# Designs tried in a protein design chat: VH-VL binders against Mucin-19 (Muc19). Part 13

Target 1, 175 residues: Mucin-19 (Muc19), of Mus musculus (Mouse) (q6pze0r851to1025)
Amino acid sequence: STCHVYGEGHFRTFDGESYSFDGLCQYTFLEDYCGQENGTFRILIESVPCCENGLTCSRKVIVTFQDQNIILQDGKVTAVQTAESTDCRERSANLYSIHTVGLYLIVKLLNGIILIWDKYTKVSVILDPSWQNKVCGLCGNNNGDLKDDFTTRHSSVAAGALEFANSWKTSQECS
Key: E = the ipSAE of ESMFold2; O = the ipSAE of OpenDDE; V2 = 0.75 times the mean of E and O plus 0.25 times the DockQ between their complexes.

## First folded at step 4 (VH-VL)

Design m13 (from n2 with heavy chain D60R, light chain S30D D31S S92D; framework fv_necitumumab)
Fold by ESMFold2-Fast, scan of step 4:
Structure m13 (fold): chain C 175 residues (1-175), chain A 123 residues (1-123), chain B 107 residues (1-107)
Amino acid sequence: as target 1 above (175 residues)
Amino acid sequence: QVQLQESGPGLVKPSQTLSLTCTVSGGSISSGDYYWSWIRQPPGKGLEWIGYIYYSGSTRYNPSLKSRVTMSVDTSKNQFSLKVNSVTAADTAVYYCARVDYDFWSGPYFDYWGQGTLVTVSS
Amino acid sequence: EIVMTQSPATLSLSPGERATLSCRASQSVDSYLAWYQQKPGQAPRLLIYDASNRATGIPARFSGSGSGTDFTLTISSLEPEDFAVYYCQQYDNWPLTFGGGTKAEIK
């Protein structure tokens, strides 16, 4: 299954729903927390505007996986340890791999999630079938049913795209 | 069918700015599925990519031309434009506008082209 | 930048013959290669993308093959309208680059 966003917030969810949302905050593109504490990853996106006309020039992507942040920004990738404490967990090597395929930057996570970035506005994520009905965010819930694609952060079904997308803001301080 | 059509002056004096516009019909320039490009071909020679633009205004230019080239887009008119500054006789070429197919795994390649417009740089 | 080299520069054949055109990249472009046809006074037309996929409306006599650095465009049986200049183009890395072209002409 594939989900993507491009341009001025043109989204297509895993279940095939298309919608437009032109937000300027940070949003959860995809995660498996879905209101629970047992999640393993998050993919966050931010639009970077051009000049005063407000058009989106690029997207910043942040992947949080196994206590590490992988940041895609300005055509570059940076990996940083997150929220480290003295109780640090043992970490295995090779939790992810980064490849350049043609003009795209590809991040493959050990859990079977593939993230593709054109270094500009287009961000795509590919899930293997094991992720059926286990994810949430702006990409939808990947359950094969279009009727509940607008599932909010609070597990309700939104009446429209604006309510849906705004529920996935990572900070309520941002408007 | 998608059609692209170049327009602009066919004669430009050395040191002046070459300005061309491409009008898109049969499809929306504000579709997120495509980018829009300029390619040129000097008489009797091969093709040279100039740059492309996304409808958001994001551009990528050939490094050999980057200091002299600017592209812009006007989504309300379904048009995009090219400006080449400080032209010389070496800029004499047929200029083509083209649609760029740039998908998740594939592209950028040029799936539809305008007919081309000859621009001659002479005094 | 990646340099694309096409050979031969000119290919002289008769209608009905098989044409084989070569394109070589200075470094691997994987399968990110397109082929275009250009007739005199006309714009280029996309024939093949991703090394081997025919574009919409392109006759089955056109086929592409290869990966990495070596690519081939094959026209199984030349029609009169196939006598044109053919260009390859890589899209593995910036800037986008074209080959110098191969002219297919009537013998």
Scores: ipSAE 0.006, ipTM 0.523, lowest interface PAE 11.1, mean pLDDT 83

Design m14 (from n2 with heavy chain D60Y F104L S106T; framework fv_necitumumab)
Fold by ESMFold2-Fast, scan of step 4:
Structure m14 (fold): chain C 175 residues (1-175), chain A 123 residues (1-123), chain B 107 residues (1-107)
Amino acid sequence: as target 1 above (175 residues)
Amino acid sequence: QVQLQESGPGLVKPSQTLSLTCTVSGGSISSGDYYWSWIRQPPGKGLEWIGYIYYSGSTYYNPSLKSRVTMSVDTSKNQFSLKVNSVTAADTAVYYCARVDYDLWTGPYFDYWGQGTLVTVSS
Amino acid sequence: EIVMTQSPATLSLSPGERATLSCRASQSVSDYLAWYQQKPGQAPRLLIYDASNRATGIPARFSGSGSGTDFTLTISSLEPEDFAVYYCQQYSNWPLTFGGGTKAEIK
């Protein structure tokens, strides 16, 4: 299944719900924590405005997977070790791979998640079938049912996109 | 089954703004699966990509033309449009609108084209 | 920008002959390359995408090959309707760029 965001916050969830949300904060695009401590990854997004009109010119993507923190920003990838590990070079090589393929930057995570970035505003995530019913965030819950795609951080179903997307802010101090 | 049709004036005076519209039929412009593009071809020359637009209004323009070009979309009319400012004789060309198949794996290439409309920049 | 160079500029051939058209990129475009056919007074028509995949409705006599910087469009046996201008296009990098075209004309 596939989730996308384009331009000024045009989203299509894994279950096929489409909505628009133009937020300036950092938001959880996709994670498997879903209100619990036993999660393994997070994908966060931020809109980067143009100097001229404040319109979104690109998106910054942050991937946290195990002890790695992968940042996609300004057409570049930066990978940072977030925790100590033995033989970090070989471990990092086995946890994910990064490919610059044409106009796309592709991050393949060992856990069956493929992240695709056009180096501008388009961010796409493809999930292995094993992730059905195990994720949450702006991409929805990947359960095959459109009725609960607006599931908030607090496990309620939002009536609209604004309430839904605002529930996935990573900080309440941002407006 | 999808068809694209360009429309606009065939003659534009130097320094004026060239305005063209593309009407899409047989498919919805508000489909999230496609982008919409303009390509031009001066008489006897090759193809030059101008830019694309998504139905939400998001655009990307060829940097060589970015300062003079604006695209817009009207989902209620199933149309998208191109404006080129401060035209000169170098802007004389056949202008094509086209659908962009821009999925995660294959795009962006142009699978359906309009017939083209000749725009001549002359007094 | 990536510069696409097509050669030769003109191919003079007879119906029934094999045509080979070349397209070279100034840097690697992997297999993100399309081929278009344009007849006089008509819009371009997509023939090949991803270097070697035929578009819907395109006859089997058309085939594409290559990867990286060097690409070939082959027409195994020219039909009268195949005499046209052919363009390659890369979609590996922004902005999208086309080759200068190869004109296939009858001897």
Scores: ipSAE 0.007, ipTM 0.498, lowest interface PAE 10.9, mean pLDDT 82

Design m15 (from n2 with heavy chain F104W W105F, light chain N93D; framework fv_necitumumab)
Fold by ESMFold2-Fast, scan of step 4:
Structure m15 (fold): chain C 175 residues (1-175), chain A 123 residues (1-123), chain B 107 residues (1-107)
Amino acid sequence: as target 1 above (175 residues)
Amino acid sequence: QVQLQESGPGLVKPSQTLSLTCTVSGGSISSGDYYWSWIRQPPGKGLEWIGYIYYSGSTDYNPSLKSRVTMSVDTSKNQFSLKVNSVTAADTAVYYCARVDYDWFSGPYFDYWGQGTLVTVSS
Amino acid sequence: EIVMTQSPATLSLSPGERATLSCRASQSVSDYLAWYQQKPGQAPRLLIYDASNRATGIPARFSGSGSGTDFTLTISSLEPEDFAVYYCQQYSDWPLTFGGGTKAEIK
């Protein structure tokens, strides 16, 4: 299944719901925490506006997977260990691979998630079937049912796209 | 087979807005399988990409033209349109609409083109 | 932006001859290159995509090759209908850019 966002906040969820949301804060695009402590990954997005015209020029993507943050920004990928300790552990570094194909940067995570970024506004996620009904965020819950695609961070169904998308904002200080 | 046809005025005065429409037949804009683009060619010169639009209304524009260009789509008429504001003689060109093949692995490139329409900017 | 340079500007040949057209990118575009044919008064027509894949309906005499910065379009034996202007286009980075074109004309 595939979810994407592109341009001026045009989203299509895994279950096929389409909506528009043009927020400039950081939002949870996809995660498996879904209100619990026992998640394993998070994908966050931020829209970067163009100069004085207000149009979205690009999106920054942050992937948190185990002890690593993978940051897609300014056409580049950087990875930073998030662990507080600087312990010299054995090589445990094939948790993901990065490929460049044409205009796209492709990040493949060991957990079966494929992230595709055009270095501009388009961000797509492809999920392995094992992730069905185990995820949440702006991409929806991947359960094959359109009726509950607007499931908020608080596990309620929003009446509209704006309420839904704002529930996935990572900081309440941003509007 | 997919066909694209441009329409609009052939003469525009300097400082005015150039407005063109592309009508698609033999395929549906609303199917979501393709993007739709405008490309221009000044007389005796090469091709310049202007931008593309998806049936949802999402657009990406050439940075050199972004401040003056707007594209829109009308799925009920199977059409998409181009507006170029504040035109000058430099905007005189043949304007083509085209279908865009663009997915995760390849593109964007232009697989079907309209016949083109000449727009002259002159007083 | 990536600058695409085509050479020669004009190629004068007779029907039945082999045509070789060059396209060079100012930086690597990998295999993300397309070729188009344009006849006078007509729209461009897609010939080749991904440097070497022939588009639907394009005759086998057309072939593309190359990768990185140097690309070639070859027409193995020119037919009368092949005398046209040819453009290359990169799609490795934004904005999309075209070469200046090569005109194939009858000697």
Scores: ipSAE 0.011, ipTM 0.561, lowest interface PAE 9.0, mean pLDDT 83

Design m5 (framework fv_necitumumab)
Fold by ESMFold2-Fast, scan of step 4:
Structure m5 (fold): chain C 175 residues (1-175), chain A 122 residues (1-122), chain B 107 residues (1-107)
Amino acid sequence: as target 1 above (175 residues)
Amino acid sequence: QVQLQESGPGLVKPSQTLSLTCTVSGGSISSGDYYWSWIRQPPGKGLEWIGYIYYSGSTDYNPSLKSRVTMSVDTSKNQFSLKVNSVTAADTAVYYCARVDYDFWSGYFDYWGQGTLVTVSS
Amino acid sequence: EIVMTQSPATLSLSPGERATLSCRASQSVSDYLAWYQQKPGQAPRLLIYDASNRATGIPARFSGSGSGTDFTLTISSLEPEDFAVYYCQQYSNWPLTFGGGTKAEIK
């Protein structure tokens, strides 16, 4: 299944719901924590505005997976370890792979998640069916039911997109 | 409201470069909400997508045409353009410009220009 | 990459009849499918997007259905102005691809 964000905050969830939200804070695009401590990954997004106006010129993407932070910004990818790992260099070498195809940067995670970025505003994540009912965030919950795609961080169903999206801010102090 | 208008030579000689411009009015090209596209239709045949461009200059081209096609955008003139190199009789077609209401990878065409016939002939 | 096949190539009907046009994708395109109408000498006009949503200004007699690989455009009662060529288009993957068209003509 596929989820997208592009342009001035146009989203399409895994279950097919479309909505618009043009926030400038950091938001959880997709994760499997969903209010618990036992998650394995997070994908966070931020809109980067143009200097002379409020238009979104690009999106910054941060992926946390295992003990790695993979950062997509300014047309490039950087990876930083979140913790010193001495258990095995050979293991870390195959946790993810990065490909360039046309205008896209593609990050494939060992857990079967594919992240696609056009180096500008377009971000897509592709999940296989094994991730059904296991995720949350701005991409929805991937359960095949549109009625609860606006599930907030607090496990309630929002009446609208604004309440839904604002619940997925990573910092309450952001405007 | 939004209108698109193609312009450029209607006759191009074989091996030369075909050059067309699309002028947008009633809306801004400098919008993150849309892509801008060229589609062509040979006489009596179906539609073939050529490529699309974002206002930042980012492009995707049909792989069948990628080696010969370049698109560009001029936000100050509210225009985008198409160049097709090394043309042959197979490039004879009506060329349309269109606005793309897109969903990450690609989208559908919600506004079209009227089309301009380009004939490749000596 | 994705091949779109439309059938029939030509549909001969009388005004007032129901028209059913088929579009099949070589692989799943989910709901990322649009339908266009083209009259002679004119640009295509968007009718349906996301498989089943009518575009603004399109009469209620036009409806779309289907998902995955099999899609249908239905015109519930043909008006004289509906005799035209109809194209389907997928936008699940680039390159964007169109079907070969179905021509609706007067019997």
Scores: ipSAE 0.006, ipTM 0.501, lowest interface PAE 11.5, mean pLDDT 82

Design m7 (from n2 with heavy chain V100G F104I W105L S106T; framework fv_necitumumab)
Fold by ESMFold2-Fast, scan of step 4:
Structure m7 (fold): chain C 175 residues (1-175), chain A 123 residues (1-123), chain B 107 residues (1-107)
Amino acid sequence: as target 1 above (175 residues)
Amino acid sequence: QVQLQESGPGLVKPSQTLSLTCTVSGGSISSGDYYWSWIRQPPGKGLEWIGYIYYSGSTDYNPSLKSRVTMSVDTSKNQFSLKVNSVTAADTAVYYCARGDYDILTGPYFDYWGQGTLVTVSS
Amino acid sequence: EIVMTQSPATLSLSPGERATLSCRASQSVSDYLAWYQQKPGQAPRLLIYDASNRATGIPARFSGSGSGTDFTLTISSLEPEDFAVYYCQQYSNWPLTFGGGTKAEIK
């Protein structure tokens, strides 16, 4: 399954729904928390404007996984440990790999998630089949049903893309 | 419908700069939906991708041409342009502008093409 | 760069016959392959993308297949308007590259 966003907020969900939303806040692109405490990862996105004209020049991506934050910003990847690891040599070496292929930065996570970034506005996520019906966020719920792709943070089905996307803001104080 | 139209001189002298403009109608280049590209075809030969420009001004060029090529975009005029410096007879070709559709992990494939403009490099 | 090789260079057939055109990549391009048709004096026209998806308005007689390095364009029954040059293009990696073309001509 594949989801992506590019340009001025053009989204294609895992289940094949397309919509547009060009928000300026931080949003949950994909996670497996979905209202529960037992989540294992989050992928957050932010649009970075060009020159005060409102055009999106780039997207910043933050991946939280196994007590690490992996930040994709300004054409580079930075990984930061968020908590102490008592098995740092064994765990950190195997949690993810980073590849550069042509224009793209590819981050492969041990959990079967592949993140692809063109260093600008295009962000894509590939899930292996084990993630069916286990995720939520702007990418949809990956359950094979287009009708509920606009599932909000509060587990309701939004009437439109604006309501849907705004429910996935990480802070309700942001406009 | 979306239409692309190339314009520029049909004859360029060796060592000069080849300059072409593509005008887009029936659609906007101001969105991140497409890679706007130039592709050329020497008479009787195949197709060669030159480069793309994104609406933000971001570009990438074929490495074989990178030292001689620049592209620019003018979203207010719905146009994008190509310059090839220091031309030789090997640059004689039909030049096409094209709209590149992309999704997921890829570069573009081209769903709309201009009619092409023949540029001859000769003194 | 990925080199795209098309065969045969020329395919001589009669209307109503089945045409099979081959495109081979020097390394895997997954299914990120497009096919174009070009008639003399005209720009290329998109036929197939993602190896097997027919572009809007393209007749059902055109079909694409393959993945990885080996790809085929099939025209199930040639119409007079199908005699043209066909190009494949990979878009898996930069730079974008095209095959050398296959010319379908009347026998």
Scores: ipSAE 0.005, ipTM 0.499, lowest interface PAE 12.2, mean pLDDT 83

Design m8 (from n2 with heavy chain D60Y V100E Y109L; framework fv_necitumumab; at its last look DockQ between E and O 0.08; V2 from the best seeds 0.00; counts 0 for: pae E 11.5 > 2, placed apart)
Fold by ESMFold2, look of step 5:
Structure m8 (fold): chain C 175 residues (1-175), chain A 123 residues (1-123), chain B 107 residues (1-107)
Amino acid sequence: as target 1 above (175 residues)
Amino acid sequence: QVQLQESGPGLVKPSQTLSLTCTVSGGSISSGDYYWSWIRQPPGKGLEWIGYIYYSGSTYYNPSLKSRVTMSVDTSKNQFSLKVNSVTAADTAVYYCAREDYDFWSGPLFDYWGQGTLVTVSS
Amino acid sequence: EIVMTQSPATLSLSPGERATLSCRASQSVSDYLAWYQQKPGQAPRLLIYDASNRATGIPARFSGSGSGTDFTLTISSLEPEDFAVYYCQQYSNWPLTFGGGTKAEIK
């Protein structure tokens, strides 16, 4: 299944719901925490505006996966181990791979998640089938049911895309 | 089925601005799956990619032309446009609009083309 | 900018013959190479993408090969409708660039 965002915040969820949301904050694109403590990853996104136009010029993507922070920004990707990692054997060894294929930067995570960035505005995530019903965020819940794709961070189903998308903002100080 | 059609004047005087519009039918330019490109071909010569526009208004122009070209999009009319400023005889060409498929596996390929419109720059 | 060089400039052959068209990139483009066919008065038509994959509706007599900097388009047995100009295009880096073309003409 595939979720993506492009342009001025045009999303398509894993279950095929399309909506537009052009927030300028940092948002949870997807995660497997979903209100629980036993999650394994988060993917956060930010729209990066053109100062003179106010339009989206690019996106910044932050992936937390085990003890890694992987940052896609300014046409490049960097990885930084978190300060709290204690397992040196898993550090950078077999957790992810980074490729450039044509215009794409691709991050393949060991957990079956593929993150694709066109170095501009389009960010895509591909999940293998094992992630069915296990994710949440702006990409929806990947359960095959469009009726609850707008499930908020607080587990309620929003009436519209704006309420749904704003619930996934990661910082309350951003408006 | 997606169709692209160029429109605009066939004759432009030197130093004027060349303006062309591409109308998209059978599909929406508001999709994030595609970029919308202009490509030109001087008579008897090869193809030159001019640049693309995304439905949001974001553009990338071929550096060889960047100072003289602008592109715009009108999502309400399902159209995108090209302007080439300060034209000379070297800008005489058939101008094509094309859909640039931005698929991960196939890359940016031109899968649908307009029929092309000849623009002649002469006094 | 990646310069694409095609050879020969013209290829004079008879129907039924095998055609081999060459395209060379000034630096590696991996497999990000497409071939287009253009008949007089018409827009180009995509034939091959990713160096070797036929586009939808393209006959099996068209095949592409190569990687890196050197690529070929092969037409195993020319038919009358195959006499046209062929262009290669790289899409590894922007700006997107085309080769100068190879004209396949009837001998």
Scores: ipSAE 0.006, ipTM 0.515, lowest interface PAE 11.5, mean pLDDT 83
Fold by OpenDDE, look of step 5:
Order: C-alpha cells, then sequence, then structure tokens
Structure m8 (fold): chain C 175 residues (1-175), chain A 123 residues (1-123), chain B 107 residues (1-107)
C-alpha cells in the first residue's frame, strides 16, 4: 500500500482516501507510535514555500528510525545519529539504504518502509502488508477501511480533513 | 485491455435526476490501484471533473457539484454510477467515465475513458 | 480551485508546421500537469504527464515543458491527424481542473 502527498497538500492515504490540506507546520506523516511509547519510527513532513506567498515548492521530510534521523531537504538526504548510538556508520549501513532513480530519492528502511521523494513536493511511502493496522498519521491507519482514515492523534475520527490534519501537528503552538 | 462504457438516458427533463452507469470490462473495479471518475463536457466547451469513487465506496466530488452529485459502485456488476439531481440546461453535456491512475510515477491521470454519452436536459 | 488558462483558443496551422500551445495555472502546480488530445466525437487521450513525460504510444513529435505556472505543449511538425483540441489538466490539488482547450485547425 502507498501513501502520497504532493502539490499544494494533495493527499492519498494508504486506504485510498483523498483530501487536501496545506498547513504551514510540521506534521506526523506516518508513525507507529499511535499514542503508545513503544514506537519504532516516525516520518514528519513540512511544506517548504517557494516564496513569501506561501506556495509550496518542496517538502522537508524527517525520518526517525531507531537511532537514526534521516532528513530530506534541499534536494538531498542527510543522516544524523542520535547520542545513544555507539557506532553510527556501521548501524546506519544496516538500518537503511539510499537510492537515486532519475530525479527521485529513495530511502529504504530495514523495517520494510520505502520513502520516495521527487526532491520537490511529492513524497510517497510504501508499506509492506506487515504494517496493516499498525500505523497512524496523515497517511491514515492502513487498516483497509477508508471510513476511519481520519483517525486523529487522540484516537478519534475527525469530521473533516482540517481537523484530522491539525491533530497531527507536532506542536500545538504552530498554526 | 480495460474498457469503459457509459449507459443511461440521453434526455432528462429539468429538475429531474440524471442517472448514468459505467460498465468496466477487461479489468476489475475491485482494485485499490485506481479511482473511478466522471468527467463531463458541455457541447463545444472544455472538460469538468465531477468526482471519483473508490471501489470501497469512498467518494470525492467537485465542490461545484457536490450538493447535487452522488456516485455509487457495484463491484458485483463491475459498474459505477453517477446521479446528478435537479438538473438544468447547464448540465447538458457529454458525460465520460474514466479510470484514474494514481501510480507514483504518474499523478492522478485518466488513462482509460469511455466513449462518452450525451445527456441533454430539455423540456 | 486552480484555474487553468490555455492560449491561444484557436491555432491555425498547416501540416508540417510547428505548433506551440500555452497553459497557465492561477497558482503553481509544480510539474503536476497533463496534456490531453481530443478529436471530434472521441474521448480525450493522454499525451503528456508530469509536464514533460510522454504517455505510452505518443509520438516523439509531441513534447511538453514547463513548471510552476507556465507550461507549453509543442508539436514539432504537425501531422494531419494532429489537428484536434488539446487540454491541459492540473493534479496538484483538489479539485482536478482542466484548461479551456486550444483548437489546432488546418489553415
Amino acid sequence: as target 1 above (175 residues)
Amino acid sequence: QVQLQESGPGLVKPSQTLSLTCTVSGGSISSGDYYWSWIRQPPGKGLEWIGYIYYSGSTYYNPSLKSRVTMSVDTSKNQFSLKVNSVTAADTAVYYCAREDYDFWSGPLFDYWGQGTLVTVSS
Amino acid sequence: EIVMTQSPATLSLSPGERATLSCRASQSVSDYLAWYQQKPGQAPRLLIYDASNRATGIPARFSGSGSGTDFTLTISSLEPEDFAVYYCQQYSNWPLTFGGGTKAEIK
């Protein structure tokens, strides 16, 4: 299953729901925490405006996976190791791989998650079937039911896209 | 190969409901890979996207028509349908059903179309 | 909604000539722009996607360019079968919207 965001906040969830949302904050695109403390990964997204008018021309993606932080920004990928890691280079080599296919940047995580970035506004996440009903965020919960795709951070079903998306802001101070 | 075919009355009276069905062959509607869309074209004018339906029944309509449009899907018949309520002369158009492909390498693109069916709203 | 504006409305040319069609978006659509060809009595046919990628089976004489708000469809040398109406379509945001079309007609 695949989740997409592109353009001016054009979303398609894993379950196939579509919605538009163009917020200026940082949002949880996908994670497996879902209100629990024992999550293993988190993907955050931020819209990057082209100019002062707020039109989106790119997206910044931050992937937290174990002790690795992978940042997709400015047409490139950078990796930052957390302080808890003892041997960052050796661990990173086993935790993820980076590929370039044409103009696309592909990040494959050891947990079966694939991120694809066109270095602009389009970000896609591909999950294998093992992630069924194990994720949450702007991409939905990947449970095969579109009716509950708007499940918020608080485990309620939002009435609309704005309420849904706002619930996944990483900081409530951001508007 | 996938084929789409529109069917329904070509004449509808004002204030009545326009009803069309699209029959898909050569492929299953019950696929998560595609959305099933309706697009219309008034005579001599451009194209207007009406909305889409997913095989699960999830729909998204053009805001300009949302209040009057209803789509449905019948997976057993491999069909999806369009209803437009309270029609006026402005709803006279060739109506197309189309398959929307949203593959990563291609955005929401309409790769397969029906031949279109003219629906005239007239007294 | 994003408004797509095509120009010119009509393009009169002869076979063998170069055709240049313009499509402008009311706001940036990045490269999420498609071109369709429509002949009389037929459904539109996808020509170009992502602004510059030719769809399967589309002749090399068709090319697309542009990004953001300004896009161009070019037919390097018009064939008789290329005289038709051409539409651009954005898929950067909902709802999907089409341009008004450009009619390429024989001079």
Scores: ipSAE 0.017, ipTM 0.666, lowest interface PAE 5.9, mean pLDDT 89
Fold by ESMFold2-Fast, scan of step 4:
Structure m8 (fold): chain C 175 residues (1-175), chain A 123 residues (1-123), chain B 107 residues (1-107)
Amino acid sequence: as target 1 above (175 residues)
Amino acid sequence: QVQLQESGPGLVKPSQTLSLTCTVSGGSISSGDYYWSWIRQPPGKGLEWIGYIYYSGSTYYNPSLKSRVTMSVDTSKNQFSLKVNSVTAADTAVYYCAREDYDFWSGPLFDYWGQGTLVTVSS
Amino acid sequence: EIVMTQSPATLSLSPGERATLSCRASQSVSDYLAWYQQKPGQAPRLLIYDASNRATGIPARFSGSGSGTDFTLTISSLEPEDFAVYYCQQYSNWPLTFGGGTKAEIK
C-alpha cells in the first residue's frame, strides 16, 4: 500500500510495478476522481530542475483536499483555501495534520492517506486499506492486478511507461 | 528474524534452464512492505542485480537479462523462484536471493540475503 | 543504465590506518547510494544507505559522504575484520546497479 517516486523519475506503484519517467510538467500522482466528478482529493507532483541540463533537484507536491491546497515546496508547507471557509473547512486540525520526523515532512489526511516528503526528490504515499481499487494516477490503481498497472487517464492500458505517464499530465499546454 | 535460503541444482548444462528457489522463514512473503530479488556474482567478479518479484506477482527484470529471465512467487509455500533460460558459461555464478525493504523512510535496501548457491554451467 | 565505477580496485593498508574508497556514477544518483561489505564466502552486508546513513549495528568508524556522481566510504581506523571487498550500489534509476568493488587487503 505504498507508492514512491524519487531521483530522476524512479517510480514504484502500489501494485509493485516499476518504471522510469522524467517529465517536467505537472502530473497527477494520485487521485480518486479517476475521470469522474465525485472525487475527494488529488496529489499532484512537479519536478523542479536545478541546472540548465534539466536534472531534477526536488519535487513540488500539491495536495487538494476539502477545498484546500497544501503545497510542499522549497522545504516548506503552505496551506491555502480554494473556496470561502465554513465552520468545518476553516479548521485544519479536522482535515489534516503535518509532522516533521528527522529530515521528512509528513502530511496525514483524515481520510487515511499519508504523504511523506524528504523536502527534495522523494515523495511517498501510504494508503489505508479502505482505498483499495479507488485511486488512479502515476501510482497506479491499487487493485493488486498487474495487467492494468499502466491504466491511463482515458481508461486504456498503455503499451509503455512514457505513454502511461504522459496521460496523467494535468495540463496539455505543457510539453 | 528473517532467513532466506536458496535451493536448486549446482550444475546446469549449456543451453538448458537454470532453476532456483528461495525459501523465506521467520517472516511472510505475503507482505506489501517487501520486494524479493535475485542477485548474482560470477567467480572473482562483482554483483549483478537480476530483478525482483512482489507477492502480487509483479516483476521487474534487468533489461540485460529480461529475454531469458522469469520469476515466480508461491505465497502458500513462502517461496519465490528464478529461471534463466539458454544458459552459457557466462551464467556461472553464486546466486543470492535477497529481501528488498522498500520503506517510506530510506528507499530500497537489501536488508536480508540468503547464503548464496553456486551454479556452475559446464561446457 | 547507470554505470558505477569504484576506485581503487585494490587498497593495501595496515590495521589502524584510515581507508578512503571512491565510487563514481555515470550520471547523477542524488543521494540514492548504498555501500555493502562482503567477506569471502559470505553474502554482502549493508553498511551505508542514502549516501551517509549508517545501517543498524554498523560501527561508527564507517562513514559515507558525497552526492550526485562522486561518493566516498571512509573507515577511520581499520580493524582486522574490515579487510573485505566493498561495493557501492545506486538505486536512483532502474535497473539497480553495483560498482565493480574495492578490495581492502592487509599490506
Scores: ipSAE 0.333, ipTM 0.753, lowest interface PAE 4.0, mean pLDDT 85
ESMFold2 (binder alone), look of step 5: mean pLDDT 91; pTM 0.923

